# VH-VL binders against Probable molybdopterin adenylyltransferase (moaB): the designs that were tried, part 26

Target 1, 163 residues: Probable molybdopterin adenylyltransferase (moaB), of Methanocaldococcus jannaschii (q57631)
Amino acid sequence: MHKRIKNIKYAVVTVSDSRYNDLIKGKEVDDKSGKLLKKELNAKVYTIIPDNKNMIKGIVEHIVEFFDVDCIVFTGGTGIAERDVTVEALKEIIEKELDGFKIIFQKLSYEEVGFSAMLSRAMAGIYKGKIIYALPGSVNACRTALKIIKEETGHILGHLREG
Short names: E, the ipSAE of ESMFold2; O, the ipSAE of OpenDDE; V2, 0.75 times the mean of E and O plus 0.25 times the DockQ between their complexes.

## First folded at step 14 (VH-VL; framework fv_recibokibart)

Design p3 (from p1 with light chain S95N; at its last fold request DockQ between E and O 0.84; V2 from the best seeds 0.86)
Fold by ESMFold2, look of step 14:
Structure p3 (fold): chain C 163 residues (1-163), chain A 122 residues (1-122), chain B 108 residues (1-108)
Amino acid sequence: as target 1 above (163 residues)
Amino acid sequence: QVQLVQSGAEVKKPGASVKVSCKASGYKFTYYYMEWAKQAPGQGLEWIGEINPDSGDTRYNQKFQGRVTMTRDTSISTAYMELSRLRSDDTAVYYCARYLDYGDYEGWFDPWGQGTLVTVSS
Amino acid sequence: QIVLTQSPGTLSLSPGERATLSCRASQDVRSYYLHWYQQKPGQAPRLWIYGASNRATGIPDRFSGSGSGTDFTLTISRLEPEDFATYYCQQYGSNPLTFGQGTKLEIK
């Protein structure tokens, strides 16, 4: 059985054209889900990027290369609309998908919001020994995901580092 | 049952302050931002600001910045909005409302409190 | 700040008629962030439609919302007497969040 890693270091990335546009224009940014994740995970890195595949892939490469983090958590851009590209972008780079995360997330989401959970997507995957999570942009969805992330991330990292 | 119950009507003179309370019941008070809105007589709705009941952090509409203070007491699940240096155009009904989101959808208000009429007259 | 302009300001119709209420944003708003409320005189607003097209719990299916970008509509297929009220749209797409000025739907 693999040792459960403790003191996990997180990066949080909010994906939102709307929030990014406010940021670039020098306006006060209202990023409720990103702030929740930053606080609850004691994130070492926090940033906001637009709904753009190259920016999503680029920020992963940048964080992996230049920051000492074990896990990257994305919030936003995971829906089914044309502009929602977070899951698609991450699937272009992840080495292994953790389908169990998606299934558990959807089960918990259904219990909270019913059939509306069908329109929200979440995923997790492995990239260069790191765990990447992609979550919907709502506070509600992030609270649901935090239950899973806090319980299982250290266990998953243990498997990655011993195998 | 989720409910927001506000304090009663107030009559104030110009230059005074008013503090409206909003007591929440039927849900986890600290899990949801509390929003405040103004509706002047015969007019539409205007967002004033919000408070995160867990942290106490606030965000205000610039139109009210410097005159509004939002606080809360988590032990009694109550949010407060104080508006200072009152003037005649502050006469309005003031509402609290719970912020909601689900999945990818964000930023609607449900439920609303019953409203608190604040009348500013000399 | 995103300005939401509702039209018409007042809409006078009879029960049984179809009503179409417009909400136009001064810049793009994702449908995820566009919501509608109903308000009757002396009452608090009530959530009616969230995310442009999703009816809140208990809202009759004669109400439908649609739109994207800058143009959103609320349609009532066949007006009932209880539908006469003021309707507001609201956006959460940019800080500060804003409401439209309202459309008063009145019986004639």
Scores: ipSAE 0.814, ipTM 0.921, lowest interface PAE 0.9, mean pLDDT 93
Fold by OpenDDE, fold request of step 15:
Structure p3 (fold): chain C 163 residues (1-163), chain A 122 residues (1-122), chain B 108 residues (1-108)
Amino acid sequence: as target 1 above (163 residues)
Amino acid sequence: QVQLVQSGAEVKKPGASVKVSCKASGYKFTYYYMEWAKQAPGQGLEWIGEINPDSGDTRYNQKFQGRVTMTRDTSISTAYMELSRLRSDDTAVYYCARYLDYGDYEGWFDPWGQGTLVTVSS
Amino acid sequence: QIVLTQSPGTLSLSPGERATLSCRASQDVRSYYLHWYQQKPGQAPRLWIYGASNRATGIPDRFSGSGSGTDFTLTISRLEPEDFATYYCQQYGSNPLTFGQGTKLEIK
């Protein structure tokens, strides 16, 4: 058994055209999922970006380069609509996908919302020694994912650091 | 069974304050934002604001900012909306409603309270 | 803010007819954030459609929602007597949250 890493450092990124538009317009931003994740993970970094593949990949590089975090958690843009590109963007850079997360998340989601769980996606993977999660935009989905993230992220990180 | 039960009708004078209660049951109160909406007689719905019952954090429609205060008592799963400096155009039915989302679908209300009529008359 | 304009304001039809209700947004709204409610006189609104096209639990198949961008539609394929009510659309795409002014579906 690999040791579990404690005191994990998180970054939270909300991917949402709607919330980003409110942000740039100087409106009060209602980012429930992002705020939940920030609070629950005590995130060191929190930001909102639009549904753009290049910006999603860019923010990963930025966070990896300039911030001391172990894990980056994305929320939003994981549906099946054309503008939902979070998963696709991350798949372009992820070095190793953690398939188990998606499977477990979908199972838990199915138990909560039934077949509608198929309409949202989630994923996890490794990039440059960092763990990256992509979660749906809803508070409910993020709460479900947090069960997995809080329990297993330290274990995964332990594996990464020990080889 | 999930339900929201609101306090009874109120009659107030202009300048007074009114505090409407909304008791939740059938679900974990602190897990869901509580929304409030206004419906003037014969008119549509207007969003007033919301509260996170867990943290107590609130967000208000700018139209009501400065006059509305939302609170909650988690021990009895009850949310409150207080509206001060009442005026005639505050006469309306006020609703509490549970915020819902899942997957990438966000921001609908279900269920709603039965509504509370607030009448402001001189 | 995003203004939702519903049309028509009043729709008079008979049972058995098809009803088409429109909700137009002043700017693009993702389907994920567009919802419909039904309200009858003296009652609270009730969730009817969420995410533009998903029927809430217990909502009959004769109801359907569609649309994207700025144009959304609620359709009732064959009206039943209990369907006559006011229908509101609502958006969660931009702060503040807003509702349409409603379409009153009344019996002819």
Scores: ipSAE 0.907, ipTM 0.952, lowest interface PAE 0.5, mean pLDDT 96
ESMFold2 (binder alone), look of step 14: mean pLDDT 94; pTM 0.953
OpenDDE, look of step 14: ipSAE 0.855; ipTM 0.939
ESMFold2, fold request of step 15: ipSAE 0.790, 0.812, 0.764; ipTM 0.915, 0.921, 0.910
ESMFold2 (binder alone), fold request of step 15: mean pLDDT 94, 94, 94; pTM 0.954, 0.954, 0.957
OpenDDE, fold request of step 15: ipSAE 0.904, 0.902; ipTM 0.951, 0.951
ESMFold2, look of step 15: ipSAE 0.772; ipTM 0.911
ESMFold2 (binder alone), look of step 15: mean pLDDT 94; pTM 0.953
OpenDDE, look of step 15: ipSAE 0.814; ipTM 0.930

Design p4 (from p1 with heavy chain L100K; at its last look DockQ between E and O 0.87; V2 from the best seeds 0.83)
Fold by ESMFold2, look of step 14:
Parts: C-alpha cells; structure tokens; sequence
Structure p4 (fold): chain C 163 residues (1-163), chain A 122 residues (1-122), chain B 108 residues (1-108)
C-alpha cells in the first residue's frame, strides 16, 4: 500500500542559451514557460542555465545537495538540434526512466500540435529519490505537461518512499 | 475558427488617450499571451508589448513604457491597449495578435486582428 | 536589441521567376525564433514561415525558408501573381522582439 504525497516541493530550471545570456548581462529576461511552471508549481527554486550538458548535470547535483525539493522540472533543450542536450544530459544520470510520462505527453501533445510533436523529446525519470521532468520550451507544451505533473507526481513519490 | 476582432477606427487630438479593444474567439483566451504591434502609414511593424490574460501581467517595449497600459477582461475574452499623451507620430494602425509557440519553436503571431486605425490630428 | 535588416528593400520580378529574400540579424538568432509574415496592402500580416523553415498551414510549397545564425532566406521557387506582397521577418531571440523593415515584392 502506498500514500499519495501532498505538498510537493518543486524546482524549475529553464535551459536556454539566449535567456541565460540575457540574465547574466542584467537584461530583461522573457521566460514565459519557466515563469508558468514556477507559478503553477509554486516552485521553491527557479533558475536559468545554458544549453550545456555539464551545467544541466551540475544543477541537478546542486539542487539535490542544497535544496529541500522533491521534484525538478526542466523546460527547454529537448529538441533534436545539436544544441538541444537536456534529454542527453539527464539520461546520463537518471536511474530509472518513467516511459509512461513520455507516451502520455506525446499523446496529448499530438492532439494539440499535430505531427510537430515528434520533434521534441519530453521525458521523466528518478534520481536519488527525486523525480526529474524534462519538457519542451514552449508554454503550450508546459501546459500539457502540467496536467500530468500535478495529477501524478504525488503518487509517484508515494511509490518511491514505500518501495 | 480562431479570430481576433478589434474596435473601430479612432480620431484623436494630441494629448488625448485611446483605448483599443481586441475580442478573441475560437480558443481558450487565458492560454495565450496577447501581443500588440504598431504600423505607421507606409512603414513596417513595431512591437508594443504583451499581456498574459491569465495573470494580467504585462511587458512593454521600452519605447512605449510610461504611455501604454494593457488590460483584459476574461469574462468577455477581450484584451485592451490604452495609449496616452497621443502625438502626431502615434498615427498608425494598431494590431492585436495571439502569441504562439509549440515544441521548442517560440514567439510568432497567429492570428492577427484586422487592425485599428488611430489618427492623431489637430 | 536585435536589428533585422532585409534585402533588397524592393524586388521587381515577373510571374514565373525565382525570388530570394534576405533577412540578416545583428547577432545570432536560433532558427527556432525566426519567423516570416506576408502582408498585402490594407490587410493584417499573415504568418507564412515559423522557425525559419516551417511553412504555416495552407502555405504553398513553392515557399521555403532556410538559414541559421545571422543569415536567413525566404525563397519562392516560381512566382505566382498572388505572391506579390511585402514580406517581414521577425525575431523572438532577444527582448524586445523586432521585425525587419520589409521587402516589397512587386510585379515588373
């Protein structure tokens, strides 16, 4: 028997070279998807990093070590271009993938955006007792993912803590 | 069918204000930012700013900061742009447009409203 | 802010000819954030190409977009009478978003 965890603590990480450059130059940063996720998940941590594998892996380790969060949600860098490395970076550290998330996300995404859904590679996985989601960078995709994340994250955490 | 229908043409004197409306239909109004752009006669397009209809949060082009206010009424799926202290170079067609993205592609406008001509003359 | 410079300013061609419209950015813009619009006199702009190379719904395949970095191109392989209009590129790669000044494609 498992219990659904309530009051989930989230971190949100936007992966974007251009937004990171704006941030470090002190310029106004337009991060629609990151701000949507921050607001909808009441994120305890929100940050922007470049499209870089070492930065992606490093921010996971930093958050796990220094912040009390249950779940990390990435947005951006999930496409198929060379600069899109979020999925590749996370696959290097994820202990178990949650393939069902990708399947459900792609089904919902196809209904919203048609064939272009195959150009992005959303994923979810387990790392050191935490759930990590990787989402496409668009607001549209993040709204789709939020339906799944809000409904199922507490259930998944319940399984992790009882198993 | 997704469409944006704007309020009619306005003639204003310098120093006045104008408020242009943009009524959305055929989609969930609160799910998409509403963008506003200016096109002076015979000239190109210039971004004015945007509003998140869900939160009411706005971002403005620095060029218009201090003179523009964007609001919305979610009960009637309508966005508004008010431009104050009008001057002759504010004479233009003003467009609303729906922000669009998907996947990792971001930041185009589809559809556009039909435009609202604002003429500022003495 | 990113300046988009379109060339030529005006392009005079006949139906059946190939048109090449250029959009140059003052700094690097990911193709994901570069878009094209068509506008005819008295009408609102219409989305034509998004993400540098993806045709919007209903856009004929004689239109193609390409490019990356600072150099983007809209090509019309064989001009039809309805293709004569003004074309704008637009970037979303840095705030504020900006449009090019337009290329007017007109009948010779």
Amino acid sequence: as target 1 above (163 residues)
Amino acid sequence: QVQLVQSGAEVKKPGASVKVSCKASGYKFTYYYMEWAKQAPGQGLEWIGEINPDSGDTRYNQKFQGRVTMTRDTSISTAYMELSRLRSDDTAVYYCARYKDYGDYEGWFDPWGQGTLVTVSS
Amino acid sequence: QIVLTQSPGTLSLSPGERATLSCRASQDVRSYYLHWYQQKPGQAPRLWIYGASNRATGIPDRFSGSGSGTDFTLTISRLEPEDFATYYCQQYGSSPLTFGQGTKLEIK
Scores: ipSAE 0.774, ipTM 0.905, lowest interface PAE 1.2, mean pLDDT 92
Fold by OpenDDE, look of step 14:
Structure p4 (fold): chain C 163 residues (1-163), chain A 122 residues (1-122), chain B 108 residues (1-108)
Amino acid sequence: as target 1 above (163 residues)
Amino acid sequence: QVQLVQSGAEVKKPGASVKVSCKASGYKFTYYYMEWAKQAPGQGLEWIGEINPDSGDTRYNQKFQGRVTMTRDTSISTAYMELSRLRSDDTAVYYCARYKDYGDYEGWFDPWGQGTLVTVSS
Amino acid sequence: QIVLTQSPGTLSLSPGERATLSCRASQDVRSYYLHWYQQKPGQAPRLWIYGASNRATGIPDRFSGSGSGTDFTLTISRLEPEDFATYYCQQYGSSPLTFGQGTKLEIK
């Protein structure tokens, strides 16, 4: 077993047209999932962006370049609608996908909500030595994912740094 | 079985305050936001606000800002909504409801409490 | 805020007929954030449809939801006596959360 990295540094990015619109209008933003992730991961970076591929990829580059984080967690935009592009955007830049994450996440989701679990997606991958997660927008989905993230992220980082 | 049980009907004078309770059971109380809604007699539903039972953070409809206070007691899985400076138009049934989401779907209420009638009359 | 306008205000139909209820938003609402409730007199609202088109647990398949953008519809293919109630749409896409004024489905 590889050494688990402790004191992991996280960035959290909410992908949501609706929440972003509220944000730019100066309204109180109801980002339940983003706030949960920020709190639970003690994220160093937290931001909201719209459902846009270029912005999603851009924020990854920005965070990687200017912030000292080990992991970037996205929430939102993982459905099957046309505007749901988080997964597609990240797949364009991810160097190595961690297939096991979406499988495990989907299994856990299925156990909770049944076949409807198919309506949302999740993924994880490696980019420039960083771990990137894409989670659904719901609080419950994020809570489920947090179980995996909190337990295994340090282990994955250990592998990345030793390999 | 997930249930929300609210406190009984209240009769108040104008200017008074009322505090409605909502006891949750059948689920992890702190894992779900608690929502509150108002329904005046013969009228539709109006959102009052919500509370995160874990952190205690609240968000209120601007219409009720300054008069509503939402709190919770996690030890007994109970949420509270207090409305102060009561007016006649505050007469309504008040509901608590559990916030729900799924995947990328967000923001519906399930289940609802049975409602609490608050009557404000001089 | 987003205003949801339901139509008609009252719909009078007989059992066995098809019912179509409309919910129009003052601005675009993603389907993920549009929901429907059923309420009978003296009772609390009950979740009926979530995310514009997903039936809540236990809801008969004669109920269906559809729509996108600003126009959403709840359809009952063949009315049963127990379906007569008031139906509310609700959005959570933008603060503050808002409800439609409701459509009362009554027996003719």
Scores: ipSAE 0.870, ipTM 0.941, lowest interface PAE 0.6, mean pLDDT 96
ESMFold2 (binder alone), look of step 14: mean pLDDT 94; pTM 0.957

Design p5 (from p1 with heavy chain Y102F; at its last look DockQ between E and O 0.83; V2 from the best seeds 0.78)
Fold by ESMFold2, fold request of step 15:
Structure p5 (fold): chain C 163 residues (1-163), chain A 122 residues (1-122), chain B 108 residues (1-108)
Amino acid sequence: as target 1 above (163 residues)
Amino acid sequence: QVQLVQSGAEVKKPGASVKVSCKASGYKFTYYYMEWAKQAPGQGLEWIGEINPDSGDTRYNQKFQGRVTMTRDTSISTAYMELSRLRSDDTAVYYCARYLDFGDYEGWFDPWGQGTLVTVSS
Amino acid sequence: QIVLTQSPGTLSLSPGERATLSCRASQDVRSYYLHWYQQKPGQAPRLWIYGASNRATGIPDRFSGSGSGTDFTLTISRLEPEDFATYYCQQYGSSPLTFGQGTKLEIK
């Protein structure tokens, strides 16, 4: 039996070229999913990066090295279009994929919208003792994922730390 | 059935204020941003702003900043838009609409309210 | 802000004909954030296509959407009498969200 970790500390990273461009131009940024995640997880870190593999991998390394968080939650860039690189970038660095998260996320999405759930992708994995979640950019997808994240993250961390 | 039902038409004088209501039914009111749009007679659509019914947080199109206030009452699933210091060019149909997204697709409106005609006349 | 320019402004066609409605954005908009609405006189807009190409529930398959970058198209393969209306595109790619000025599809 592994202990369930409580008081989990989160980082939230929004992946979006358009929101990043608004941010660097000094414009108001409309980040509904990122703000939802930040609020619901009481995130210790919140940032926006472009749809770029090196930026995604780089922000993971930076957060892992310099911030005291247990989990990193990405939102955006998980689709199947050529510009969607979040899942692909994270697969290049994760040590173990948590396939169960992907399956449960898709099941919950299917229960809500039926076959349209095929348009929605999510993943989770382990990197240097941290859990990394990758979620679609919509509020809808983030609400679905939060059900899983809030329920299971402490249990998964317990397994990671008892090695 | 998801519905948005708006308050009835209003006639106002220049300088007055109007408050349009939008009652939601058939869905979880606090889960979805509520959007507001203006359509002057014979014209296209213009976004006014939005409210998060859960937090009450708002964002407004700069064009309406300073004259528009959006509020909500979660106990009756109703959003409100108030436009002050009315001018003749505020004559328009005002719509509420529910923000939707799914997967990585974001930012469409479904459904729309039936519209509220506000007439500003001398 | 992103300007959406629809063309033509008015399109006069007969039932049975093919209609092609264009929406051009002033800068890149991901297809995820480009949507279409139909509006008939005296009625509220209705969602028609979301994400450039996905038909809303109940929309006939004679309607199709396509495009990417700055150029998007709504096509009606064979016009029915009920299809004569004004069509608006809308973007959510950059704040503030904006609508095109509309294309009025009218019976010849």
Scores: ipSAE 0.822, ipTM 0.925, lowest interface PAE 0.9, mean pLDDT 93
Fold by OpenDDE, fold request of step 15:
Structure p5 (fold): chain C 163 residues (1-163), chain A 122 residues (1-122), chain B 108 residues (1-108)
Amino acid sequence: as target 1 above (163 residues)
Amino acid sequence: QVQLVQSGAEVKKPGASVKVSCKASGYKFTYYYMEWAKQAPGQGLEWIGEINPDSGDTRYNQKFQGRVTMTRDTSISTAYMELSRLRSDDTAVYYCARYLDFGDYEGWFDPWGQGTLVTVSS
Amino acid sequence: QIVLTQSPGTLSLSPGERATLSCRASQDVRSYYLHWYQQKPGQAPRLWIYGASNRATGIPDRFSGSGSGTDFTLTISRLEPEDFATYYCQQYGSSPLTFGQGTKLEIK
């Protein structure tokens, strides 16, 4: 078995026009999923951005360049609406997609909510040696994903570092 | 069988405080935010605030800030809303409700408690 | 804050008729964050539609929700006696969370 990396450093990015608008207006920001992820992953970086492909890609580059993190977790913008572009944005930069995450996440979601699980999407991939996750905006979805992330991220990183 | 059961009706004098309880059952209490809403007689609904039962973190409507305190007792799956410095316009039915979300859908309440009537009169 | 304005304030109809309830937001609200509740006298509100167009569990097919941006609609294709109640829309797109003032659907 490959080495599992411990003490993983996480960045959390919430993708939400609504929350971002509240942020820039100086309003109280109710980012339940982002806060959950930040807490559960003890994230070193936490930020909110709008539903914009360029900003999503840009924040990845920014985090990769300026922060020492092993994993970036996005939450929000994964629905099937036109404004939901998180998955599409990340697919443009991801070097290797971890298809297994999507499959497992969807299965777990299906077990919880049934066919309606199709209304939300998730993905994972590798970019410049870092793991990127894209999760739905709901707290419930993030909790489901956290089961996978907490268990397997270290293993994946081990593989990446060993070649 | 998810349900929220609230405490009984209260009659208070102006300036007093009232503490309404909301007992949750049928689900994991700490996994869901508990919301509180106010409905004055013959009026619509107004959001008061919420509490994360796991952490105890709260968020209040600015309108009620300084007078409202939300707490919880996880051992008995019960949330509390205390409103102080009561005035006549605080007379209303107060509801607790469970916060829900799914996928990218967020921020609806289900189920609701049966409501607690609080009457403030001199 | 986002103000939700429901119209009409009161809607008087007979069983079998079609009902159209409007909820207009002062700002854009994504459909993901717009919800509807039904409330009968002496009862607590009950979730009716979430995410603008998704019926809650147990809600009959005669109910439908639609809309985007600032204009949302709850439609009842054929009113049943039990449908007469007050309906509220609610948004979670911006803090603080807000409700519409409600539309009372009463029997003519």
Scores: ipSAE 0.907, ipTM 0.953, lowest interface PAE 0.5, mean pLDDT 96
ESMFold2, look of step 14: ipSAE 0.817; ipTM 0.920
ESMFold2 (binder alone), look of step 14: mean pLDDT 94; pTM 0.952
OpenDDE, look of step 14: ipSAE 0.860; ipTM 0.940
ESMFold2, fold request of step 15: ipSAE 0.808, 0.795; ipTM 0.919, 0.915
ESMFold2 (binder alone), fold request of step 15: mean pLDDT 94, 94, 94; pTM 0.953, 0.954, 0.956
OpenDDE, fold request of step 15: ipSAE 0.904, 0.907; ipTM 0.952, 0.953
ESMFold2, look of step 16: ipSAE 0.810; ipTM 0.918
ESMFold2 (binder alone), look of step 16: mean pLDDT 94; pTM 0.950
OpenDDE, look of step 16: ipSAE 0.719; ipTM 0.910

Design p6 (from p1 with heavy chain D54E S55N; at its last look DockQ between E and O 0.87; V2 from the best seeds 0.00; counts 0 for: NG spot H55)
Fold by ESMFold2, look of step 14:
Structure p6 (fold): chain C 163 residues (1-163), chain A 122 residues (1-122), chain B 108 residues (1-108)
Amino acid sequence: as target 1 above (163 residues)
Amino acid sequence: QVQLVQSGAEVKKPGASVKVSCKASGYKFTYYYMEWAKQAPGQGLEWIGEINPENGDTRYNQKFQGRVTMTRDTSISTAYMELSRLRSDDTAVYYCARYLDYGDYEGWFDPWGQGTLVTVSS
Amino acid sequence: QIVLTQSPGTLSLSPGERATLSCRASQDVRSYYLHWYQQKPGQAPRLWIYGASNRATGIPDRFSGSGSGTDFTLTISRLEPEDFATYYCQQYGSSPLTFGQGTKLEIK
C-alpha cells in the first residue's frame, strides 16, 4: 500500500568548534546531542567537525561517496550568529528542501517556548537520494527532532525511491 | 512544578563514604542529565560530575575521579552521588541540579536541589 | 579548563544604585554557553541569566546580561534590597564546566 523503508542507516555529524578543539587536543569531549542521536538512530557513522562551510559540505560528499547510509543528521551550528553556518552550507548543496520538516519542528518548539522558537533554524533536504537533516545543538532540540525523524524518514525514503 | 529534593545532612568520620540522594519530580527524569556540585563553607561552586539517567553514563571532574560514583534509580526518579575516602576538606554542601538546554543554548542548571551538608570530622 | 574570573570580589552599594558585575574567561566562550546564578546565604543557587543575556522566568528586567568572547557582564540598573546576594557565572563551552568564584553584592 505504501513503502516505508525499514532499518534506516544513519550518519551523525556534530558541528562545533569547541568540541572539535577539545577532540584534537586530546581532551574529554562532551557531545550530549551527538551521543543522543548516535544512540537513538543506531548510527553507522559518527563524527565531529568544526563550524566551517567547506568541512560541512566535504563531509556530506565523503559520506555519500564512501558509506552505506540513507540519511545524514547534523547537530549544531544552526543559530543566527555569524559563526553558525550549518544551514547555509547545506543549502548550497541540497537539491530539494523538505519545508515540512522545518514547519513541524518549529510548531513543536513553539509549543515549548513560544515565539523564541523563531531563533532556531532546523532544516531537512534531499541530496543524491539521501535525506539530510540539520538540527540545533541542544539535547532538547534533538529529542524534538527525533520524534519527526523516527516517524517519517522511512516514509520519505520510500517516496524518494519509487520515483 | 519541577522540584529536586535531596537527602538530609550527614556527619562522617575521615575515611568513610557518604551517599547523597536527589529525588526529581515534575518532569521526565530520564530526559535530562543530573549534575552535582560542591560548595565548601564560605566558598564558591565546583562541578563534581554528571549522570545521564536514561542509560547511567557518567562523567566526573578529574579532581574527584576515583572517589565519586553516580548512580540512579529510574523507577523512583532518584539520582545518587557517593563520595568515598572522605577527608576533612570534603566538608561542604553538595547540590544536585538538572541540566537544561534549548535551541542553540546549552548547559545551564535549573532547578537546583536544596543542598545536603556533609560534615567530615573527628 | 576554562577559568572564569569575576570582578570585583565584593561590591558594596546602596539600594537605587547601578551594579556592574564582570566575568572574564581565560579563553573564548560562546555566549550560548555562559550563564549566571544568584545565591543568598543558606540557599541553593538559582538560575538568573542563561546564554549571557536571557533572563530566567520571573527575573526582573532591571537585570541584563551581555558580552561575548572572553568578557561578560551582568548589570542591575537600579538595585532593590532583594538583589543583594552573591552572583556566579558558569561556562559550558569547554569540558570541564566551571564556575567563576563569585561576586558578593552587599549593602553599603
Scores: ipSAE 0.786, ipTM 0.914, lowest interface PAE 1.0, mean pLDDT 93
Fold by OpenDDE, look of step 14:
Structure p6 (fold): chain C 163 residues (1-163), chain A 122 residues (1-122), chain B 108 residues (1-108)
Amino acid sequence: as target 1 above (163 residues)
Amino acid sequence: QVQLVQSGAEVKKPGASVKVSCKASGYKFTYYYMEWAKQAPGQGLEWIGEINPENGDTRYNQKFQGRVTMTRDTSISTAYMELSRLRSDDTAVYYCARYLDYGDYEGWFDPWGQGTLVTVSS
Amino acid sequence: QIVLTQSPGTLSLSPGERATLSCRASQDVRSYYLHWYQQKPGQAPRLWIYGASNRATGIPDRFSGSGSGTDFTLTISRLEPEDFATYYCQQYGSSPLTFGQGTKLEIK
């Protein structure tokens, strides 16, 4: 068994046109999922961006370049609508996809909400030695994902650093 | 069975305060935001605010800012809404409701409490 | 804030007929954040449709929701006596959360 990294540094990025619009208008932003992830992961970086592929990829590069984090967690934009581009954006840059994450996450989601679990997606992958997660926008989905993230992220990092 | 049970009807004088309770059962109280809504007689629904039972964080409709206070007691899975400086137009049925979301779908209420009638009259 | 305008205010129909209820938003609302409730006199609202087109648990398939952008619709293909009630749309796409003023579906 590889060494499990304990002190994991996280960044959290909410992908949401609606929340971003509220943000730029100076309104109180109701980002329940982002705030939950920020708190639960004690994230060093937290930001909100719109549903835009270039911005999603750009924020990854920005965080990788300027912040000392081990993992970036995205929430939002994982549905099947045209504006849902989080997964597609990340797939363009991810070097190695962790297929097991979406499989496990979807199974857990199905157990919770049934066939409706098909309406949202999730993924995980490696980019420049960092772990990236893409989660649905709901608090419930994020709570489900957090179970996996908290348990396995350190293990995955251990593999990355020793391999 | 998920249920929200609210406190009984209240009759108050103008200028007084009222505190409505909402007891939750059948689910993890701290995992779901609790929402509050107002419905004046014969009128539609109006959002008052919400509370995160896990940490007590609140968000209020600006219309009620300064007069509404939402709290919770996690030991008994109960949320509270207090409205102060009551006036006649505060007469309404007040509902608590559980916030839900699935996947990328967000922000509906299920279930609702049975409602609490608050009457403000001199 | 986003204003939701429902039409018509009152809809009078008979059992067996088709009902179409409209909810128009003052600005774009993603379907993920548009929901419908049913309310009968003396009762609390009940979730009916979430995310514009998803029936809540136990809701008959004669009910359907559709729409995008600023225009959303709740349709009842064949009215049953128990369907006569007031229906509200609600958005959570922008703060603050808002409801439509409701459409009362009554027996003709």
Scores: ipSAE 0.865, ipTM 0.941, lowest interface PAE 0.6, mean pLDDT 96
ESMFold2 (binder alone), look of step 14: mean pLDDT 94; pTM 0.954

